# Designs tried in a protein design chat: VH-VL binders against Coenzyme F420 hydrogenase subunit delta (frhD). Part 20

Target 1, 183 residues: Coenzyme F420 hydrogenase subunit delta (frhD), of Methanocaldococcus jannaschii (q60339)
Amino acid sequence: MNETMKAEIESQDDELFDLTPSYLKKEIMVLACGNILFADDGFSVHVIEKLNKILTDKEKQKIALVDAGAGAPQQVLTLIDENSKTKKIIVVDVIDWGIKPGEIKIIEKDELPNPKYHRLDSHDWPLAPLLREVAEKYNIEVKVVGCQAKYISEPDVYIGLSEEVEKAVDKAVEIILRELRGD
Short names: E, the ipSAE of ESMFold2; O, the ipSAE of OpenDDE; V2, 0.75 times the mean of E and O plus 0.25 times the DockQ between their complexes.

## First folded at step 14 (VH-VL; framework fv_ifabotuzumab)

Design j6 (from h2 with light chain A34N; at its last look DockQ between E and O 0.75; V2 from the best seeds 0.57)
Fold by OpenDDE, look of step 14:
Structure j6 (fold): chain C 183 residues (1-183), chain A 121 residues (1-121), chain B 107 residues (1-107)
Amino acid sequence: as target 1 above (183 residues)
Amino acid sequence: QVQLVQSGAEVKKPGASVKVSCKASGYTFTYYYMHWVRQAPGQGLEWMGDINPRSGGTNYDEKFQGRVTMTRDTSISTAYMELSRLRSDDTAVYYCARGYYRLWSGYMDVWGQGTTVTVSS
Amino acid sequence: DIQMTQSPSFLSASVGDRVTITCRASQGISSYLNWYQQKPEKAPKRLIYAASSLQSGVPSRFSGSGSGTEFTLTISSLQPEDFATYYCQQWNDYPYTFGQGTKLEIK
């Protein structure tokens, strides 16, 4: 068996047992957080949908767009390990920061709250401390792109953004594109 | 309207346990953290801990570690705080308060009316 | 633990006065600070969150400022209903901690 065949078999075997999600095999992850069922809480979904239309196939080879949807974004972050290729995470979410509806705020890793948890189960953590943890542990750049919500309909189901937040989608996309492209 | 309604006043002996309930309404109970804060007579506010009602995960102040247990019943949108091995200095009004969600938990925007717990011999 | 120190602990003022309450954190807490108002035999009410964001329904005479370790709550023109006890609270780090409170009394 020639060395080339051995290398191919080894590579195939490694692929067969590689349980790393595909979105963690890319250098950059845009993580959309929120629920489209609750009005402006769906902001991030609209952002990543627009990004998906704008980004080229070449760019998408290194950029993963992840809609955490109704699933816990924590589950995505807790899957990050030493085998992950992720070097940058951009979190997209609505925020309530008391600023004008539709206004965008960028929060850097060091600006995130840093509560210390004694629990072993990180799935129960808020995103902020978990983001800090993965950033520090795996040397991942982390940014949060937050949009001030005008209206979150929870617990009532309402699909659609407020006018202010809808207009902010393009601004957020622009900001994120600059981050993704190094502008 | 978002509302937190707590159980009634309690009188306990030293060494006993007390369990206070907090019923949530007007919002999705599992969507927000629940905090517990107490206030001794004539004193300030003291944070005890919080719970993620979705998972049941808790964070306690170390001061109460081993004596406090926070739980929830999602079927009735109710949070519980149990404090054991009661002593006189546990006499206080105990509050539940709704926190934020997802990114962080620290907002505490809506409060229950409070539950008076008196510990006396 | 992060210690929160309010000053003053007691303040006497008159209606119409400008009132300032300060809160100092033992370490940096960014903007993760809330201000609460508490009246006797009532639950606390949140006035300010994220250091400077006014809670919906709170009068505009209330304002918050500061970041890092120094924070201020200001009442631009004191009203009769504003006499109460005020608390700051950090939520940057567990355990969450409150200031000791500032009792605002009528002069």
Scores: ipSAE 0.432, ipTM 0.806, lowest interface PAE 1.5, mean pLDDT 91
Fold by ESMFold2, look of step 14:
Structure j6 (fold): chain C 183 residues (1-183), chain A 121 residues (1-121), chain B 107 residues (1-107)
Amino acid sequence: as target 1 above (183 residues)
Amino acid sequence: QVQLVQSGAEVKKPGASVKVSCKASGYTFTYYYMHWVRQAPGQGLEWMGDINPRSGGTNYDEKFQGRVTMTRDTSISTAYMELSRLRSDDTAVYYCARGYYRLWSGYMDVWGQGTTVTVSS
Amino acid sequence: DIQMTQSPSFLSASVGDRVTITCRASQGISSYLNWYQQKPEKAPKRLIYAASSLQSGVPSRFSGSGSGTEFTLTISSLQPEDFATYYCQQWNDYPYTFGQGTKLEIK
C-alpha cells in the first residue's frame, strides 16, 4: 500500500475511537462555575452566554466555553491529561473576598493555593488548588476571573443577578476577550 | 439559617472509639466542605481533617491518620467523625465547621456547638 | 505542614486600648488566613477572612492586615466584650493549621 493510503486509514482509526470530550480538543477553555438557579451564583453562566454571542465561529474552533455547573468543575479539570490540547484556562466564578459587590478580582496561577503533593483523589480538593496542580503539571496558563457576589439565594431558587453583579458581566466579558484575543 | 448541630457529650475509656455527628441545615449540604477541629481543655484549636460531602473524599492531619474516619450521609445532611484507640490526651471538645464551596474550603464560617469527649480510666 | 505562630500568647490590656496581635506563617500563604475569636465554653467565631475582610456583623474596630508570612489583627479601641482568645488559621494548604492562640485579658 502507498503511504498516503496508510495515513488515511490511521486517521480514520483515531477519529473512530476518540472519546476525548470536545472541550479538551481546543487550546483555550473558559470554565464557568456556578448555578443559574441561585441568584448571583449564575454570574459565570451569563458571562459565557455573552461570550458565545460575541465570539466568531472561527474563534470557537480554538475556544471552548464550558458550563460546569455547581457540581462538575473538578471533573472537567481531572479529565485533562498529556494528550489534551488545553493551553489556557480561564475560570469564571463568584467569590467572597469582602470587596464591593460586582467588583472583579483577577487571580493568577501563582496566587492560587499551592498544595503539597499527596496520593489522594483530586476530587477531595477545592477547585483553586486543583486548578493550580493541573496547570503546573501540564504547563497550562490559568486565570480566575472572580466577581464579588452580593447575594446567593441557595437553597432557595431565584433566577436573576443583583444589579451590581449584572453590570459586572460586561466587565468580565471585556477582560476575558482581551485574554482570548491577545490584546 | 445555616446551623450545625452536634451529638451530645461522650465519656469513654482508653482503647474505645467515639463517633460524633454533625447535622447541617439551612444550606445545600453537598456544596460545602465539612471540617473537624478539636480543642483539649485549656489548649488551642487543632484541625483534624475535612470531608467533601459530594464525593466523600477526605483529608486528614498526619497526627490522626489511621485513627480517624470522617464520613457523611447526604440523605440526612449529616457528617460524622470517628476517632479510635482513644487515649487520655484525646479528651477535648470536638467541633464541626463548614468550609467555603467550589474554589476554596478554608472559610470555616459556621461552627457546631462542640461535643465534649472525655477519655479516662 | 505550615506552622502558624502567634505573638503574644497572653496579653493584658485596658478598655480603650489599641491591641495588636501578630501571626507568622512558616511559609508564604498569600492572603489565605482567617482570624477567630473564642469566648469560654463557646465555639470560635470568625472575625476576619482572607487576611483583611471583615465578617458581616463584626464591629469595625476589628481589622486585619498582612500577606505572605506576616499578619496582624488590630482592635482599635478595646471594649469589655473583646476579652477572649484569638486564633489565626491558614487555609493555603493542608493541613489547615491554627496558631497557638492569644489570650486577651482585662487589666
Scores: ipSAE 0.578, ipTM 0.797, lowest interface PAE 1.3, mean pLDDT 87
ESMFold2 (binder alone), look of step 14: mean pLDDT 91; pTM 0.932

## First folded at step 15 (VH-VL; framework fv_ifabotuzumab)

Design k1 (from j1 with heavy chain L103F; at its last look DockQ between E and O 0.49; V2 from the best seeds 0.00; counts 0 for: pae E 2.7 > 2)
Fold by OpenDDE, look of step 15:
Structure k1 (fold): chain C 183 residues (1-183), chain A 121 residues (1-121), chain B 107 residues (1-107)
Amino acid sequence: as target 1 above (183 residues)
Amino acid sequence: QVQLVQSGAEVKKPGASVKVSCKASGYTFTYYYMHWVRQAPGQGLEWMGDIYPRSGGTNYDEKFQGRVTMTRDTSISTAYMELSRLRSDDTAVYYCARGYRRFWSGYMDVWGQGTTVTVSS
Amino acid sequence: DIQMTQSPSFLSASVGDRVTITCRASQGISSYLAWYQQKPEKAPKRLIYAASSLQSGVPSRFSGSGSGTEFTLTISSLQPEDFATYYCQQWNDYPYTFGQGTKLEIK
């Protein structure tokens, strides 16, 4: 069998059996976490929507915007493997760090908890330790852009951001754009 | 308001098992980790483990591995902690405590009232 | 496991005093530390989280500081209701661990 044919078959096989989600075929993933149904918990959704409007088609070839609100962020991260093209993950979420509502905090990988898990199933891990593991295992750059929530309506449904968090959306977008564009 | 209500006091013999329940209300049960912490008489707090109710995934302190089982019934927003092969040194007040959400579990902000478990021959 | 060591284990103080409790971690835990207050026959109550963030509803006389391996809980002016046992807790690594506690008693 010709080496060229073998390479073509291998390449075709890799394409045919590539079950990698489309968002893991891009170099950068912006992962929005939260639920729009619970007031400020919807912060990330607003951020990613604005990013989607701002980013060019060319940029979107390299950048995946993922709303994990419909699914568990952990599920997204656990799908990352050696075949993933993801080199950078920016997580967007509300936080409770005891800072002022609407204040943005950037959390680096090294600032995330350092897990010693006994469980093999990473689906059960908190997001932060899972992020660290994925980052270290696959050499992915990880940053968390967190906004201090003022009000999370859970368990009551309320669609809408507090004034403080709403104002913070633009700031978060700006921060993320700088990160995405290397500014 | 967020509340955790635990089951009543238990008296057990050595070698028996005890199952403590923790009924959650006032929040979405599946979104928050639930921790179990015990306190022997006159002693400090000891973390036993946690469970993520959404998946049922658990993390146990190795000290209790093989003897503790944490479960949940999402339909009634109730967490359970079962401790088997009970010993006298398992006599303690057992607490459930709500953890944090997505990023980490460490925020124990709301506690149950505690369940006294007495192990005596 | 990460060992949390509190000091002192016992502290006697008077109303109005400034009191300081220290917690040392056997390894770096960033700011993933919480402080709890426990009164007799009651469940613990969280006072501080993330090393320095005051729990909502907790009086401002309570404050937390520190990062890495050294942490401090301070009560600026002790009130009668503050006599209790205090615990630090790390949540950087599993298993989560508590300090041995500091019993604050009336002098």
Scores: ipSAE 0.418, ipTM 0.801, lowest interface PAE 1.6, mean pLDDT 90
Fold by ESMFold2, look of step 15:
Structure k1 (fold): chain C 183 residues (1-183), chain A 121 residues (1-121), chain B 107 residues (1-107)
Amino acid sequence: as target 1 above (183 residues)
Amino acid sequence: QVQLVQSGAEVKKPGASVKVSCKASGYTFTYYYMHWVRQAPGQGLEWMGDIYPRSGGTNYDEKFQGRVTMTRDTSISTAYMELSRLRSDDTAVYYCARGYRRFWSGYMDVWGQGTTVTVSS
Amino acid sequence: DIQMTQSPSFLSASVGDRVTITCRASQGISSYLAWYQQKPEKAPKRLIYAASSLQSGVPSRFSGSGSGTEFTLTISSLQPEDFATYYCQQWNDYPYTFGQGTKLEIK
């Protein structure tokens, strides 16, 4: 868990009677998926680190930057219900879409898997159909900002992005800022 | 590098149970779905279910619900599939297969060598 | 359950031929379709994910196309090592389902 997610959890712990995670009290969630320890799998962490430095304190009152890690990012989504303030989710991750390393593909809600049955209480759903299901049920806007990875070192530790993916961090930040600021 | 190594062939009588193991290496076991797929002699592939090793949560095809149990031991990176109340039509090769990373988890990119289970009276 | 229907079930072809295998889903699955190759007494091998995306290490003579309910696997110039059984699989919705297979054999 990084400083951003730890801070959100610690803030909730100080309010013992309010168990709502603080990221669900903000209208916009930027959900970073991946592990900074595995080369390009750290792409999303670098993106939210840059966003954290660029966003104003006023903007951060509306925007949650969530480092969900690599192992169970879908678990962040399982706590969303009709009482959550979430109106938009931007997922940031590396992808494998067969495009050139460092290139960015935007995936919209309607391009996610569309299961026909309703299963809203399983946190073991794969990330993509769960994101679709939650977004459809609660009328949440969705955008997935995916960067084609070149190299993922898992299970070996290698901190650092490939040159192509490193260049993509600034591109992703620009795209996300336009989504957050309405540019 | 990435490998799934399954336990050896089994011969069982109707009514017995079988437990097949699948040892994973070369990747972070808890980050990928593990699927179980079987293939009866001369027939096609049949998805049985999957497990997410981090949580242990499972999804079964309803035709196996109540007879199949999928588990894992994360300390030894091993997934298990147990099928109970065996019938002769459960004779098949049973495969474990790794789901691809995150967005692509329903796509099976690495397969075990298969475990032949023969159910004969 | 989403039924996946492959055609043809059997193909006889010669080295150098262009081979086309089709797969039809009983309902829309957008691009959430994979293709696998299986040789006798061996585990399936990955070929194509997301309908058209070629997995690394798969020869460029393989290609996939389609979306929605109709999908095609094409081998542009058949090689001796391509004689195998081919399966499509949808992963849009549980339970995941495979086509019945297409056995490609040498003439």
Scores: ipSAE 0.521, ipTM 0.805, lowest interface PAE 2.7, mean pLDDT 87
ESMFold2 (binder alone), look of step 15: mean pLDDT 93; pTM 0.957

Design k2 (from j1 with heavy chain W104F; at its last look DockQ between E and O 0.44; V2 from the best seeds 0.00; counts 0 for: pae E 2.5 > 2)
Fold by ESMFold2, look of step 15:
Structure k2 (fold): chain C 183 residues (1-183), chain A 121 residues (1-121), chain B 107 residues (1-107)
Amino acid sequence: as target 1 above (183 residues)
Amino acid sequence: QVQLVQSGAEVKKPGASVKVSCKASGYTFTYYYMHWVRQAPGQGLEWMGDIYPRSGGTNYDEKFQGRVTMTRDTSISTAYMELSRLRSDDTAVYYCARGYRRLFSGYMDVWGQGTTVTVSS
Amino acid sequence: DIQMTQSPSFLSASVGDRVTITCRASQGISSYLAWYQQKPEKAPKRLIYAASSLQSGVPSRFSGSGSGTEFTLTISSLQPEDFATYYCQQWNDYPYTFGQGTKLEIK
């Protein structure tokens, strides 16, 4: 999505002219960041593909599984406004945190970078501070499910996860299902 | 093998401008923030700003706003930093440095070799 | 702006010594701090990110600790190749800022 499409959505929000993207009409967003073409960078895509198989049709009425790709997941977040139905965002991505490959780190809203100064001539904030600001502004719950990658093949194409990260897919799905179902 | 290769040394007169290039290879250029950091002779590191190549969006330190312009050409995977109205105290080595992808892009994991800019009459 | 203050500015030590460099932030930065090593006439290299996370290939004698406003870089057994200037950098908020540097000389 570009700035023109965002403007059209914002200017025509009433029932007769609702151009809101469908993922913003659901209460829960699972935001997958990454590219399946680059080995472990495909972690999040495998997570949402497995969730898509597991979630019931009733659950999918309230849960959006969003594949944001690798390059500009900020675009998904910048379309959130006061009219969006989003109440919770679960971000799924690989991270570089110096832990063992395949280990999962959970990051809560208050652990994200907290940019207190809007004094820069800025476009496109980095994803983590943007996520925090959007969530605080609209009172959205946030959980980041980050997996330490072993290998990212970029720019070479390699489809498939390392063994460690592949095992982490099942663990991430379990964590997310508990969050979605309240078990 | 991720690599950042910068343009060569420049000698400029006060009042001129300089444009330093930084060519990226070995990764997807549009997925990573590019930072610019300078170091005056015998001094520490000073962050100038960054650019997100996919959008072209920039963030500048207030110290340089009005004099710095960061751009990129995604077709050749190259970032640029232009500094105008040069003064003698702009003499420094200028580095480009790649930030980490997506969630955590504020630290710099790969650095260019540096470009020496000398401002002299 | 978040000011980063390193101490000491200069340090001389012997091979085998344990060396500690301190970095203090003027405001809380959680764990969003990196450490860089810069050798003469070279670009900086990342040692540590997120306060305590060691980059692959960095010798295990390097470690980082701290959160909030006070951080340390430790070299547990100094080697001759560790001669360099060390910088901390916060990346919690724009503008990103570096400490003034600590020049480490090996006796």
Scores: ipSAE 0.520, ipTM 0.798, lowest interface PAE 2.5, mean pLDDT 87
Fold by OpenDDE, look of step 15:
Structure k2 (fold): chain C 183 residues (1-183), chain A 121 residues (1-121), chain B 107 residues (1-107)
Amino acid sequence: as target 1 above (183 residues)
Amino acid sequence: QVQLVQSGAEVKKPGASVKVSCKASGYTFTYYYMHWVRQAPGQGLEWMGDIYPRSGGTNYDEKFQGRVTMTRDTSISTAYMELSRLRSDDTAVYYCARGYRRLFSGYMDVWGQGTTVTVSS
Amino acid sequence: DIQMTQSPSFLSASVGDRVTITCRASQGISSYLAWYQQKPEKAPKRLIYAASSLQSGVPSRFSGSGSGTEFTLTISSLQPEDFATYYCQQWNDYPYTFGQGTKLEIK
């Protein structure tokens, strides 16, 4: 077997056995948390949708927009491993921090709660410590863009944002774009 | 609208087990952590642990490790706390309390009415 | 574990008084502190979260401040219904821990 053939086989093997999700093959992940069915809980979805319209195809080559829903952001994060190309995660979510509705709060990794305990399965971890864990373990930059909710309709279905949070979507998009583009 | 309704008072012998239930209503049960906190007579509040009903994942205070089991039945939006090998100092009012979702799971905004557990020989 | 130390453990005051309760954490907990009010034979009620955020429906005479390791709960003008036991709680690290409580009694 010549060296060229060996290299081709190795390259093909690498492709065949690459089970890494596509969104983990990109350098940056924007992770939306929330549910559009519950009024302002859908904030992150609107942010991602707008980002998707704004970002160029070239930018999207290195930026993954991921809708993790209301209860599954941990599932996305636990898939991160040494083969992931992700170096930055921007989490988008509604928050209740007692600030004005529609107000944006930026939370850095080190500012996140750290309720770590002896656990065998990281799938059961709260989101905050899991974010910290993946950040530290894989040297990933983590930032949370949180918007104070005015109204979450849960358990009643209501599609649509409050006026305050709707206006905050553009602000969040602007913040995230600056972060994505290094401005 | 959000309510947590706990099971009734329990009287147990030392060495026995007790299982307290907490039925949630007015919100999506699986989206919020559920905490358990107890309070001995005339004493302060003591956090025992929490559960994420969506996955069933639990976090226990080490003090209760091996003795406490937190579970849930998502079909009826009910959380359970079982404490085994009961002793007299387990006599307390036991509370379930709703945590927050996702980032801030440590919030406890809504509490059950409490369940009195008395352990006596 | 993070120890939460409240002071004072007991406090006597009169209606109309300004009251301050302090809570100290054995290590930094950022703003991840809550204050609860508990009346006899009742479940705790959350007053403050995120150190200074007032729970919806709680009177504005209640306020919280602080960050890191030092926190305070202030009642600007005590009302008759405010006499109760108050607890601080950190939710930064497992296990979550409460202060020992402050019993606010009528003078």
Scores: ipSAE 0.675, ipTM 0.870, lowest interface PAE 1.1, mean pLDDT 92
ESMFold2 (binder alone), look of step 15: mean pLDDT 92; pTM 0.944

Design k3 (from j1 with heavy chain N59K; at its last look DockQ between E and O 0.47; V2 from the best seeds 0.00; counts 0 for: pae E 2.9 > 2)
Fold by ESMFold2, look of step 15:
Structure k3 (fold): chain C 183 residues (1-183), chain A 121 residues (1-121), chain B 107 residues (1-107)
Amino acid sequence: as target 1 above (183 residues)
Amino acid sequence: QVQLVQSGAEVKKPGASVKVSCKASGYTFTYYYMHWVRQAPGQGLEWMGDIYPRSGGTKYDEKFQGRVTMTRDTSISTAYMELSRLRSDDTAVYYCARGYRRLWSGYMDVWGQGTTVTVSS
Amino acid sequence: DIQMTQSPSFLSASVGDRVTITCRASQGISSYLAWYQQKPEKAPKRLIYAASSLQSGVPSRFSGSGSGTEFTLTISSLQPEDFATYYCQQWNDYPYTFGQGTKLEIK
């Protein structure tokens, strides 16, 4: 994602009079994890770029597209509290699940680690158990849309998706649109 | 190409401290948890704790709380584990291990070569 | 803390044998169990994450199964390089814990 697109997504809140991050004022969060500079690690950024073009302005009032980057996506989740409007979180990332490159796997809330340690205000927790704990505490629906990567170039910069993962962008967008527009 | 290279073997007396280093290369150091695991001679693996290099936040196994300090220097992609008030039963090989990608960070996909620490009078 | 118990502690087998190693958790860990291989004087090596998810580059003769509290690692046709100590590890909850190990030796 270019800098203009990232800034546009991060500035979608037109009500900047309180301290609540704008993405927490919307009922649905699409959380993109990864770095566009590292080949297939940019999958999620391409997904939210396409969603940004497809979603109507009215839909964007209820749906936050959040580019969480590769380094600390869990920080997005630690800000969720009882006053947040979040009802559904869709996490988009690449996976290594031993399936064919470009295949999509859906991971549901109950398939995430289920820790008993109750410290939801810690942004140092690993992403998966934090996601599960936050979702259970606030009764938030969760889906992880994972794409099997073919190649991650980190630490070398390579902009561009493998053919298989590029085709998976459209598949992921279709799946996510059904989740956003279903029910 | 991901590598973790640890500091060399150390011999310590009871009551001393040891600080083991773990130099990371081939990946973005601040994006992955770093775990520390030890193994006493002829024994199994024992998780000591982890650190998240981006924030410096740590989690320790309770049995090491108060004696262990895990730190990092992001400018040189290096993690550190310091164990104080050493006892003879702290004699072990100490490993650093990288947590796997984002959702799977409790799984350790790359291990350092290990650092032997011998505590004897 | 979640205790991980492996069995057997020691196993003798021949090249070509099918072997299974079991790992039991003291409480449910869903599928958040990893398997590692360790040879003498070497660091552990990754094999399986999430109970059955074979890491890239690991031979297909290795497989994992299980969920909840009971897990198995299977080697379908033992090769000379497979003689090692195997550890399970849960990563469902802090502190992360390992089984005691299973030493697989050649007959």
Scores: ipSAE 0.461, ipTM 0.782, lowest interface PAE 2.9, mean pLDDT 86
Fold by OpenDDE, look of step 15:
Structure k3 (fold): chain C 183 residues (1-183), chain A 121 residues (1-121), chain B 107 residues (1-107)
Amino acid sequence: as target 1 above (183 residues)
Amino acid sequence: QVQLVQSGAEVKKPGASVKVSCKASGYTFTYYYMHWVRQAPGQGLEWMGDIYPRSGGTKYDEKFQGRVTMTRDTSISTAYMELSRLRSDDTAVYYCARGYRRLWSGYMDVWGQGTTVTVSS
Amino acid sequence: DIQMTQSPSFLSASVGDRVTITCRASQGISSYLAWYQQKPEKAPKRLIYAASSLQSGVPSRFSGSGSGTEFTLTISSLQPEDFATYYCQQWNDYPYTFGQGTKLEIK
């Protein structure tokens, strides 16, 4: 078997056994966290939907928009490995930081909690420590775009954002677009 | 309204085990971390560990490793803390407390009323 | 582990006084600090989170400040119901740790 055939087989094998999710094959991931069923907890979903409408097809080749819901962000992050192409993660979520409803806060990697020791199962980690670990382990740039919630209806289902948070969607989109486009 | 209701006072002998329950209501139990904190008589607060009810994943302070077991029953929104091989210095009020949602376990915003555990010969 | 050191451990003050309690962390914890109030035979109550964010329903005479390793809780004008024990708590790093507490007593 000539070296060319070996290289082709190896390349085909690498493609055939590439179990990496499609969203980890892109350089940038926008990760929306939250649940639309609980009022302002749906903030991130509205942000990512709006981004999806604004971003060009060319941009979407490089940018993955991921709706992780309320419970799956950790699962997404735990799938990141040395084969992932992700170099930047922008997390979108509602926060309770005691600031005004609708106010946006940007949290950098270095501002995230830094646990001394980890859980046996990384799926059980809080999102922030896990983000920090993934960032450091795989040299991924991480930012959190958080919006202060006014009202989260949990456990009652309520579809819709408060006025303050609804207005904040456009602000967050603008912030994220600047980040995505390098402005 | 968010509420945590704990089980009643316990009296145990040294070497025995105690299991304290914490019934949660007014929120989605599986979305929030649950912390356990104890307080010996006349002493300060001591963090014991936390559990993520969705997965059952736990993190304990090393001080309690091997003696503490935190579990949950999601069907009844109840968290449990079991402490084994009890000693006199385990006499304390034990609290469950709700943590943060996703980004971090973080601060504790709602507390149970506490459960007094007395270990005496 | 991150050690949280409160000062003072005991404080005597009068109604109307300005009171300041300090919490020092053995290493940087950013703004991941909470303050709790505990009255005798009661569960702790959160007053401040994220170093300076006031819990809803807490009187405005309470305030928190600081970042990194130095933090303060301030009561601008002490009220009779404020006599209690206060604890700081970091949630930057596992295991989470509390200060030893500050007992605020009537002078």
Scores: ipSAE 0.442, ipTM 0.813, lowest interface PAE 1.7, mean pLDDT 91
ESMFold2 (binder alone), look of step 15: mean pLDDT 93; pTM 0.957

